# Designs tried in a protein design chat: VH-VL binders against Apolipoprotein N-acyltransferase (lnt). Part 9

Target 1, 229 residues: Apolipoprotein N-acyltransferase (lnt), of Prochlorococcus marinus subsp. pastoris (q7v0g7r236to464)
Amino acid sequence: WQTNMPTREKTNFKNQFINDKLISAQKIALSNDAKLLITPEGTLNNNFNLNFKSKIRMLAGGFRNSKNGLRSSLLGYQIGDKTYSSFIDKHRLVPLGEKIPGFLNIFSRGLSAVGGIQPGSDSRFFKWKFTQPLAIAICYEITDGFKIRNAVKSGAELIISAANLDPYPRKLHYQFLSLARVRSIENKKDNIIISNTGPSGLISEEGKIIKLFDPNTEQNDVVNPNFSI
Short names: E, the ipSAE of ESMFold2; O, the ipSAE of OpenDDE; V2, 0.75 times the mean of E and O plus 0.25 times the DockQ between their complexes.

## First folded at step 1 (VH-VL)

Design k4 (framework fv_falbikitug; at its last look DockQ between E and O 0.05; V2 from the best seeds 0.00; counts 0 for: pae E 19.8 > 2, placed apart)
Fold by ESMFold2-Fast, scan of step 1:
Formats: sequence, C-alpha cells, structure tokens
Structure k4 (fold): chain C 229 residues (1-229), chain A 124 residues (1-124), chain B 113 residues (1-113)
Amino acid sequence: as target 1 above (229 residues)
Amino acid sequence: QVQLQESGGGLVKPGGSLRLSCAASGFTFSGSAMHWVRQAPGKGLEWVGQIRSKANSYATYYAESVKGRFTISRDDSKNTLYLQMNSLKTEDTAVYYCTRLDEYSSGWYFEDYWGQGTMVTVSS
Amino acid sequence: DIVMTQTPLSSPVTLGQPASISCRSSQSLVDSDGNTYLNWLQQRPGQPPRLLIYKISNRFSGVPDRFSGSGAGTDFTLKISRVEAEDVGVYYCMQATDYPPLTFGQGTKLEIK
C-alpha cells in the first residue's frame, strides 16, 4: 500500500484516520486475494492499536517503544491481532516469528541479548509464521549489502524495502531505487519496494523494474514476486 | 481575513430535512479539514462532525447523536461545505457553526476560524 | 468519549480582580505526537466562539497576555490576571485527540459584579 500521506500529518483524529485507511486497504487486499499487506515506513504513529481485528497478515511501518527510546520498525500483525505481535527495528534487529515470547521481551527490556543473537545469524532476517523468510531493509539500511546478503544466506527468499522518502530530494529517491536493484542482483532475489509517495513496486532478481506505482498518488495494488522453488 | 458564512437554516417539522451551506474565503479551503459544531439555545457547544481534505480521501467522522442521519460533504470548486440533515428531531434545534479546527494545532495561524452560525429550529 | 468537566459554572468577579477556571478530562489528553490538544475558547454574548489558548498554554494571535493557560494530563486551568469589562462571556475548554469526537466542557459564565 503506497499511502501518499505526508510524514507527521497534524490532524486531531490521526488514529481514527489511520484505522479507517487500514480497513479500506485490507478490504482491497482481500478482494484481490492478497496474502500480505505491506505499508511504508512510519505509517503508524507511536502507541498505535487497531480499533478492529486484522483480517489479513500485515507488515506495517510504525514505531516501537524500547528502553533506549522510540524505534522505527516494521510491525507484524497476524490475522486477529489488534496490536503487533512481531517486529523488526530499523536500528536494532531481533529474529521474529511464533517463537518464544520471553526471547523478544529480553531484547525489549535491554537485558543481555546474547541468547537472542545466536538463533538469528543476520540483523535483517525476518522469519514470520505463515510466510516465507524475508530480508528487510528500512530506508537507508538498503545501503548495507553485507547484512542483506547474510539474511539471504539465512534463508530469506524475498527482499522487502520499506521507506518514507517524502522529506528527501528526488536524487535520493533515485538512489534508493538504484540500491534496491543492486541488492536484487547481488542476491538473485526479487525486491518489493514500498514508500509513502514513491518509489514503490517490484524489482526482479535481475534488477529489472517489473512494476512501478505512480509517484505522489495513493495506490493499493497487488504484486506477485517470484520465489526460488 | 478568513471568513466562513453559514446559510440554509430555518424552521422544520420533526422528521423533516434541511441542508446547510458554509461559504469559505480568505484561506486555501481545499487543503483544510472542516467541522460542524452546534449550540442549542442557552446550552454549550457540541461537535457534530468533520470532513477531511481530498488528500485524505474526504474522510468523514460524526458524533454518535447524529450518525446515520447527518451527512457532511464539500465542493472545493465552490469553496463550500455542506451539512445534509435528515430525520430531524426537536433535540437538533441549535445554531450550527462552520469551523476550521485543523489550524488550532499551530502558533502560525492568526485568525478566528468560526462562522457566524445559522439557526435550525425543529418543532411541530 | 472523553468527558470534560469545568468548574465553576458561573464566576461573578469584580473588575480588575483575577479569575480562574478549571477543566478536568476523564482521561489523559496527551496525543500520539506528544502534544496535548487542550484549547480554551471564549464566546461573548451574541457572538460565535473564538480561540484564546491552544495546546494548554499558547496564546492565539491577538489574545492579551492577561490570559494564561496551564496544566498537564487531565487537569487544566485558564487564568485571567486582571478581568476587564470586555472579558464578559462564556469560556469553554475543548479537547482534540487521536479519536473522535471532539468534546467541550459545559462552559463557565464570567460576569462583572
């Protein structure tokens, strides 16, 4: 979902507005038989909870409170969730999925993360129940080829690049797209790009742009990445 | 300066309908969320509802007391806000104000953004 | 819905004396962006409401400095340091948070004795 909402929209009904947009986006996704709804970086505000039960698996850009302050994250919602049950932080990666809740709590409280690091060999590896393993890049994390490569070595079958480039000049939008293409070529994996005002779309394992959303428009659309089976 | 001018009020019987208009000038109407607020004679203020700008899909929100009976709409080409009131009740008797409350979040805004109001009387 | 409760409902004051109006919310008014959208409105007889104070303590353009707002969380106060004749009217607190509806206090009528 390319939201076309400016960063830090100053409205008095922000949470209701976001909930209504998500309900609409989920209805569109379900009508097109989509399996996963992905939103751009920073789509949800801090302390956000759905006022409805999610009807589709969703990976939503938002914020998570940690001992060291507010973190920008992709938040995982399973069907039936009102609050996120999984996450991957922009500045701190935790291996995620249906695995032990105590493991996630150790990281969130700033306790020793040694036990949590061992199961996750890669800082951008996201393993989630009912989905294939993913390599996640949030905004400029796309510049770190080593970490994306390690996520693919750990079993990631698809790269997801989520950003909010609205505050940045056009040159950086082009740079983001170019880096996403390079990551696809290096790892021989498709890359789904989603950002607030663009670029958004699908890049092939050869670095070819298969589908690109119109920039500066709100767009809900389905992309079908090719998985290596 | 910012000006909001309501019209369309009057006397109507219970169960009847009225459409209120609010003509806006002095600001970029198309980029602003707009609200309706009412005040029954001798009573306090009650929020009626809101409509957001085109950029936010003209999303509408309503107070529970009017939900399903009132509809807010806008025509950006005419700089005009509307309130369609159906199934009117005696409790809907009030002065109806058109307001731009989105501007209250910032110290950069210098004008009052309330209209003068239009009186709606629902009686048999 | 967030309920806003004002005290007193009527405040007769002598010209030149201070006046204070309290507003309490049924829950915290801290918005998701960290700001508290608690505003004060003035309604003079026969006129529409006008904004006095926004986000607890910020005076709106053209509002005299004898008006001040303070508070946090659920407890807020509007003070007039020296009441003038033109201050006669009804004062309302208003909250605007993450969810509709917007709600107002019941109003405080300020009168000169």
Scores: ipSAE 0.012, ipTM 0.531, lowest interface PAE 8.9, mean pLDDT 73
Fold by ESMFold2, look of step 2:
Structure k4 (fold): chain C 229 residues (1-229), chain A 124 residues (1-124), chain B 113 residues (1-113)
Amino acid sequence: as target 1 above (229 residues)
Amino acid sequence: QVQLQESGGGLVKPGGSLRLSCAASGFTFSGSAMHWVRQAPGKGLEWVGQIRSKANSYATYYAESVKGRFTISRDDSKNTLYLQMNSLKTEDTAVYYCTRLDEYSSGWYFEDYWGQGTMVTVSS
Amino acid sequence: DIVMTQTPLSSPVTLGQPASISCRSSQSLVDSDGNTYLNWLQQRPGQPPRLLIYKISNRFSGVPDRFSGSGAGTDFTLKISRVEAEDVGVYYCMQATDYPPLTFGQGTKLEIK
């Protein structure tokens, strides 16, 4: 699901509206026999909980509290969950507003609490129960071809690239798409890209754009990526 | 920041009952499996049991040493884990910890947190 | 149940010197997903346990890089490259490959000579 919501709106968006949208997205996904629903980076608010039991496995962009601070994450919901049961944290935060160096931590607390996001683990390999292994890139993490290749060598069968591109110029949206195509080609794996206001779709293992949604339009659609060993 | 705080320990006679609580914060409690682990004075760690999330039907599992006497439950609306201990024996004397073991995270990141513990003493 | 056996049970060491703790499992800890769920815990005097190392060799957040884990299958090792005074305590290995139950080693008490 390409959510088509501005970054500021996501931060202040009412939980009920997000829940209603998720219910609709899951109904559409189920009616098309989808096995996994994916949402862009930052779709869910901090401490978000579903007000319904998830009817489909879902990887949703959102935030979680961790012992080292707030993390930007892709959150995993199993069927029946109202809260995530698995996660992978964004490791390479953008330099502006998402990372606070340790020695500047006190100083930055007076500047913005919203910008207190800390980096997570540097591995991009993701495996949770009942899914095949995945390579995850959140936003600019697609620039690290080594981490994605290492995840594929560890057994990942599909690349998932999730982003919130609302704060960035359209030129960077095209660069994001180009990098996603390169990751697919060099690793011979399909790449599902999901962004809120930028490109979303399916890139084949040959780098071909199989499906690309229109930017700045809310869309739900099913793609069938190929897995390879 | 994950925090776990146990309470409800104390002195009880053999054959008695006690209920422990574990208050959780800083993570999505309702999506996590929770465990009880105990440590007798001066001894090592011993797993007591677990309760899984609502998505796994709150399935419970117990060590053989406590099966039939202890019951684990949870209240997701209060972010609280419980341990009901019945027919207590002197060998149940221990510090009881609640702990979270994330079984569904990525293969490269793993959180595991322990509470401060609450002491249960079973003696006459 | 998987039995975890630690050696030594007591490890007196000199400050600044390396320390090594072994853990052996009664059966392979390699899970069907290819991961090995062997963790190391540290319990400082008067404190609850805390996670040091998960899945053989991954340091938990905030754990100094002087701690390292290694091993495979049934044999695992925790190493401290140079022991500091704050490292005093009891170290446990535990397995989460085949649970319930979670099982722990007997503990290794690290002491400064």
Scores: ipSAE 0.000, ipTM 0.386, lowest interface PAE 19.8, mean pLDDT 74
Fold by OpenDDE, look of step 2:
Structure k4 (fold): chain C 229 residues (1-229), chain A 124 residues (1-124), chain B 113 residues (1-113)
Amino acid sequence: as target 1 above (229 residues)
Amino acid sequence: QVQLQESGGGLVKPGGSLRLSCAASGFTFSGSAMHWVRQAPGKGLEWVGQIRSKANSYATYYAESVKGRFTISRDDSKNTLYLQMNSLKTEDTAVYYCTRLDEYSSGWYFEDYWGQGTMVTVSS
Amino acid sequence: DIVMTQTPLSSPVTLGQPASISCRSSQSLVDSDGNTYLNWLQQRPGQPPRLLIYKISNRFSGVPDRFSGSGAGTDFTLKISRVEAEDVGVYYCMQATDYPPLTFGQGTKLEIK
């Protein structure tokens, strides 16, 4: 689900609104015989609860409260859940002074906006009861090839890259896509990319862009990676 | 690196008109709401108005003090924000800032950037 | 409109000493989703405003840890644990709730004694 939720512009996307959107997205997913719904980074706030039981397995970008603070996460919902039952946290979050590769200096802007977020585990390996293991990259985590590689070595059969990219320049979007392709090639694994305003789609293990959603549009489409769920 | 640069300020007589521009770079301008905020000499900050993104139908909002006189517009293809000021009054004298105020990820990320400002002086 | 009231309006402080600024809103700044849109701005002499704190207590990029924000609902506080020379300027609280207009406190002028 490419949400096309841009900058909020001092207007809150209310939880009810998100719930309604999720209902629609899930319906579309189910109607297309999808087995998993994936949403971009930051789709759900930390106070978010489904006001319905999830009708499909879902990996939703969002936030959660942890012992030592707020986490940015990909939250796992199984069928029947109103709250997440699994998660993987973003591990790299804005310490002032975090080193960024020169070619990725444009991410510094994003880093400025994540104050108060605490890092999670640096492992990108996500073992979920309902699927084969996954390698999960959230936003600029896509830049860390070693962590993704380690996840694949640990048994991940698919890469999922979720990001919030709309606040960044277009060149960052392309960089994200390029890096996502590199990760697919390096690991010989398909990569599902999902962002709020694009790029979103499927990259093959050969690095080929199999599907790319239209940018800046809300789009609920299905991709079929080489992956058994 | 977010950059905002205002221009178009100057001296104008009461009742006159002036058009300010704000050139934006370093972010996806088209996806951001933009604001004008002004500051009279030695005074505090006053919100002038805002224009929302295309996704939000370019909706505009204005302070009561400028409604009917000021118009905010934008050209996303040029990454430029505009403030058309008509029927200017002496009390409109201020440094005018364009500012990007965005929240992301359901409000958990926040950014607020300001230009250097452009001075508008309304005087007879 | 939401009225933001700061106290004090002037804050002379000795270098190395702490400073505290209060901001009170005329109504709750908490939205239905639990977000609180209370920010603190710093404006140094001759410069445009700069974001210091967003959503009560989050330091913006490059903001030293001597700055901290706290509060809830309608009462908020900006604290500087040890004032430095570069901290001289005017500080504003601002609310950026869901609906216009943006409103600011009167500003607090921080200066060195």
Scores: ipSAE 0.040, ipTM 0.628, lowest interface PAE 2.2, mean pLDDT 88
ESMFold2 (binder alone), look of step 2: mean pLDDT 88; pTM 0.909

Design k5 (framework fv_falbikitug)
Fold by ESMFold2-Fast, scan of step 1:
Structure k5 (fold): chain C 229 residues (1-229), chain A 125 residues (1-125), chain B 113 residues (1-113)
Amino acid sequence: as target 1 above (229 residues)
Amino acid sequence: QVQLQESGGGLVKPGGSLRLSCAASGFTFSDHYMHWVRQAPGKGLEWVGQTRNKANSYTTYYAESVKGRFTISRDDSKNTLYLQMNSLKTEDTAVYYCARVEYDILTGYDYFDYWGQGTMVTVSS
Amino acid sequence: DIVMTQTPLSSPVTLGQPASISCRSSQSLVYSDENTYLNWLQQRPGQPPRLLIYEISNRFSGVPDRFSGSGAGTDFTLKISRVEAEDVGVYYCMQATQFPPWTFGQGTKLEIK
């Protein structure tokens, strides 16, 4: 689900809006026989609860509290969950391309260990019941080819790249897409990319763009990745 | 240098309509969220509404006092922001400012860094 | 809506002397990302508002170092260490923690006596 949703809004407005959109997205997914719904990084607010029980397995970008502070995560929902039952936390917090004074703001204002968002485990391997093992890259973790390769060595059959690139210049969006293609080629695995405003779609194990969503639009669509041996 | 210049203000009767424009220059207008803020004579500042950028689908938000009567739009090809004001009331009498939101790649949109000179709207019979 | 309250409403000061303006919010301005979105604006007579300070204490480009901001949670202060003639005008605090709406204090008028 490419949400095309504002990055910053008051909590009550966003939570009601997200619940309504998730109901719609799950209905669309179920009517198309989808097995998994994936949302971009940062889709769900901190302490977000579904106002309904999930009807499909879902990996939702969002936030969770830990004893060491706020984490940016992909949150795993099983069928029947109102709250997430699994998670994988963002480990790499520093974005790729800001080399001017604005890049210093990143270090001071929360995409680093200072500023409230804390790094999680550096493992990119994710598995929970009844799903294929996945290699997960959240935002600029796609730059860390070694960690993605280790997840594939551990048995991951598909790469999932989830991002929220709204704050960043358009050229970084294309860099993200290019890196996702390289990860697919070097690991011989399909890559599903999902971002708030794009790029989103499916990249083959040969680095071919199989499907690409229209940027800057809300789009619910089904992609069918090929799990290589 | 960043410049914002409002136009279109004037005297209008209650129930009337007026369209304000804000011409932007000196920055990449299409990247920025834009706001309208008003100030009644001798009074403080009141937020009127926001339009987001193309990456956020030009989403608009309005103060409760103007919701349903005012419409914000923008034309990125002309670097221009608009405020269409319908069903004007005497309480809408104010100087109307357009303001740019500083684009912060981490924190999002959190302050109005540049303002236009303002255009006076007087709603009176 | 968060209500912003400024004190004093008017502040006559002598040139070269310090001035202090307080701002209180009806609830904490700390956002879930732990940033505090409290900003200060200056409006000189007959001119549009201009940004002075953003996120409590950061001076905007071109703002003299005699202006400083401080505070946390619900209680914030703008200080001018040595008031100059050009500083006359109305000062507003503004919150961007909970929106819409963005809300402003009622303003503090700084005058030279």
Scores: ipSAE 0.000, ipTM 0.423, lowest interface PAE 18.8, mean pLDDT 75

Design k6 (framework fv_falbikitug)
Fold by ESMFold2-Fast, scan of step 1:
Structure k6 (fold): chain C 229 residues (1-229), chain A 124 residues (1-124), chain B 113 residues (1-113)
Amino acid sequence: as target 1 above (229 residues)
Amino acid sequence: QVQLQESGGGLVKPGGSLRLSCAASGFTFSDAWMHWVRQAPGKGLEWVGQIKSDTEGGTTYYAESVKGRFTISRDDSKNTLYLQMNSLKTEDTAVYYCTTEGFDYYGSGSFDYWGQGTMVTVSS
Amino acid sequence: DIVMTQTPLSSPVTLGQPASISCRSSQSLLYSDGNTYLNWLQQRPGQPPRLLIYKISNRFSGVPDRFSGSGAGTDFTLKISRVEAEDVGVYYCMQSTDFPPYTFGQGTKLEIK
């Protein structure tokens, strides 16, 4: 689900609105025999709960509270869940004493606009029941090829790249797409990209764009990687 | 067509043990939350316990009246739910139903489908 | 634990007339997600229970529209607009807002006179 929701108005959205959109997205996914529904980074509000039991496995971008502070995460919902039962937290540390390339500097500035988020584990390996293991990149984590490669070496069979690139210039959206293609080629694995305004789609293990969603539109669509979920 | 069929009930003496089975079909059993509910002759419904899906850790919960004596388990390869009953008491005499806590897009939060029940009689 | 109390315990009704059953909970059934998990079950003689209504007022699949639920907070009502012979049985309200345990009312026997 490419949500195309405005970042500035996100905190004003009611839980009912998000629930209604998720019900719609799940109905569309099930009518197309999809096995997994993926949403962009930051789709769900802090302390969000479904007002229905999930009908499909879902990886939803959102926020969660931990003992050590607020985390930005991909939240795993199994069939029957009203709240997430699994998660992988974004690891967002700026290297101290290192020069950051210009495009990464812009990513860092955008991330600072959403204050109060604490870094999680640096592992990008996500093991989920009834799916093969996944390698997860949340936003600028796609620039860290070593950590994605480690997840694939640990058994991940598909790369999932989730982002919210709305605050960033359009040219960085295409650079994100290019980095996703490089990750697919390096690891010989398909890569599913999901972003709130785009780019979103499927990249093959050879770095070929199999499907790309229309940017700046709300779109529910299905992609079929070379992978059984 | 969702179907649940209980078996394993019978007559047992106080302090004895029984194992009930519930065979499920017509839905993805491995994703379902399953419950046991009992009904003493001529009386109302009493929740016995719950087991979540393996994807959620297969966690179990029990009514206070059976805690420590009853154990719920599942075998997803056989689409079967079990209730192991130990240290049975006369007050455990009831028809035992298995139910699935199903849902639609709004979520029922209720017991959507029920088996036919199996009678357990604990007497001397 | 939440205690569920039904009134009346028995309700004789003439075919074609309306019937109503009340259910009261010892505390609010409004959950943090904005839903109220008050459900109604029907048990016909010699049969297992059947889900009738969930979350106060939503009819489960296959349930006739003559059945309706209403209420909020701690007070709930099940209504049958036109009782038919097949409606004979025991009706239970239940809550799944605060669990474990899931709790049921004591049941109301609907009987044709």
Scores: ipSAE 0.000, ipTM 0.414, lowest interface PAE 18.7, mean pLDDT 76

Design k7 (framework fv_falbikitug)
Fold by ESMFold2-Fast, scan of step 1:
Structure k7 (fold): chain C 229 residues (1-229), chain A 126 residues (1-126), chain B 113 residues (1-113)
Amino acid sequence: as target 1 above (229 residues)
Amino acid sequence: QVQLQESGGGLVKPGGSLRLSCAASGFTFGDYAMHWVRQAPGKGLEWVGQIRSKAYGGTTYYAESVKGRFTISRDDSKNTLYLQMNSLKTEDTAVYYCTRGDFLEWSDYYYGMDVWGQGTMVTVSS
Amino acid sequence: DIVMTQTPLSSPVTLGQPASISCRSSQSLVHSSGNTYLNWLQQRPGQPPRLLIYKISNRFSGVPDRFSGSGAGTDFTLKISRVEAEDVGVYYCMQATEWPPYTFGQGTKLEIK
């Protein structure tokens, strides 16, 4: 899954478009005997529900409401789900959060939280029923090598990097790819990169690019990493 | 070189139907979203609807005034855009233009309806 | 829906003099990408609309340099530095920042006095 999603559509029409694309993506995934469909960060709008029952296990980038505010998340859908049944929340917020030192960092977090997205747990370890544990990086979290290393030490067998790079310049797209390669090398784990308009592909445990899709092109592909899910 | 040519307009009674066509040439039709825009005699421009490219799912969108009555479709093999108009009302009387929309690859290169057809007149009267 | 409002609705201009048309949007047209999808169209009598200017200030191919666009946020202006006879027609601003629907101003008639 890699799409050049416009962000100018009104919410209800964007949700219709997203549903149609997910149906198409699931049909392609199933025709290739895929076991899991993964989408980029921010693919689903806040309070999004499928207008169909999922036919494949899916990890979809999106948003969820919690009692403590809006969360940016990777949302888990089991076969038969119309709403997500599991999640992992984004811990690190971009651009203002972690990059502002000390006193200013506190102000930046406050400003980002005004009617906005709240940070989740700092754990990047994700356990899903019937799969091996995963280390999850949502966009900027790929820069946090310590947290990803901790997820791998906790038993994660694969790194998944999900991003929406549409609002960022192309130079930053390749910086994310470089960081994903470093994470694979230092952890000796394969890394699946799924991004909206930036690079997507599979990186080996030695940092080798096994598959890479052209940036800014809509694509659906099947990846076969060194572990089963 | 780049051209759009509408056809299929005419006189129809209220409640009737018409199908408009828009033939495209000089560009890769399938890579573009396409719009229908109408203009009532002596009035301004009103967006009718659009259809996205196949790469964006071929999704259609409509103005509220035509939703449920009009259907947009495309045949990329024939470089042709269509507008099926059902349950026509007198207020649908207008010149109907097809116009080229977003290019798939670069959202920031959107020109905003950079190519227009000559228009085809639809008159709904008893 | 974003409402686009043009002033004036009719502009009589002496040949060779400048003309200015204003367009105001009911909300900001700045997209999250940093682009502002405000465009200007020209419609000469009996002809289809023609793109003049896209993204506030960029002249479309074949458009004379006497046409210029400016503005930001919610307030935009189209200027013609020296009006020629062929400039007679109706000018529309339009927005593509948020859709559906795409919305147009009501149009400004430019007439030679």
Scores: ipSAE 0.000, ipTM 0.429, lowest interface PAE 16.4, mean pLDDT 73

Design k8 (framework fv_falbikitug)
Fold by ESMFold2-Fast, scan of step 1:
Structure k8 (fold): chain C 229 residues (1-229), chain A 124 residues (1-124), chain B 113 residues (1-113)
Amino acid sequence: as target 1 above (229 residues)
Amino acid sequence: QVQLQESGGGLVKPGGSLRLSCAASGFTFSDYAMHWVRQAPGKGLEWVGQIRSDAYGETTYYAESVKGRFTISRDDSKNTLYLQMNSLKTEDTAVYYCTRDSLYEDYGIWFDPWGQGTMVTVSS
Amino acid sequence: DIVMTQTPLSSPVTLGQPASISCRSSQSLVHSYGNTYLNWLQQRPGQPPRLLIYKVSNRFSGVPDRFSGSGAGTDFTLKISRVEAEDVGVYYCMQATQFPGYTFGQGTKLEIK
């Protein structure tokens, strides 16, 4: 689900609005026989709960309170859940510095707007009930090929890249897409990309764009990735 | 040198239509999200709606009170913001201001600068 | 929508004396990223509003040091340490944490006695 709900890391959408959009997105997903609904990074507000029972398995970008503080995460919802039952947290923030390549400097500027997020585990491997193991990249994590490769070596069958690129210039959106393609090629795994304003779609194990959503539009669409043995 | 100037206000009967313009100068208009905010005579401020920059598809959002009746648009080649108001009600009587959103995320959403405003009077 | 409530609605003050305006929100204004997007605006008679303070306590460019903001969660205060004649006008708090529908307080009129 490409939400087209611009955040720029400084506004939260109303919980009622988010719930209404999720109900709509789940109905569309189920009508198209989808097995999993994926949302962009930061889609759900802190302490968000569904006002309905989930009708589909969902990986939703949101926030989680941990012993060590607030975490930015992909939150796993099983069918019947009103709150998440699994998660994977975003890892260490990239520091701002003169030695960082230009596109990473832009990522670092975006991260400077975020004051309360604590770093999570470095592992990008996500094993979830009733789904194939996944390699997860949240936003700037797509730049870390070593950690994604380790998730694939641990058994991940598919790469999922979730982002909120709204704060960043258009050129960085293209660089993000290019990095996602490289991750697919080097690991021989399909990559599902989901971002709130784009780019979103499916990249094959050869780095070919199989499906690309229209940028800056709300779009609910189904992609059919190949799971490699 | 940064400034905003509204125009197009006036007297209109209930059920009528008006189109307001906001001319921007002294900054790169196309980079900014823009807002309309109104103020009824002697009353407080009310957010009317927002339009995002071209980089974000010129997506529009509206206050519940005007949704379905008002449309925000922009012409970046003319550095101009528009508010098309249809099915006007007496409750829409107000000074209408355009204002610019902040460019930098770490500052949060704020409104600066503001135009001088244009008066819309909806009267029977 | 988040409802913003200001007290008092009218504040007569003697020149050189301090003034204080309170703002309460119906919900916490803490954003998911830990920031609180509470702004204060000033509107002098016959003029458009101008930004005074953003993110609770940060003075906007050109705003005198006599203005200060404080607060957390749902309870916020704007203070003027020594009121000047030019400070006459209406002051509004504004929330920018929840979207769509940014909301303002009803305004506090600052008058000279």
Scores: ipSAE 0.000, ipTM 0.550, lowest interface PAE 12.3, mean pLDDT 78

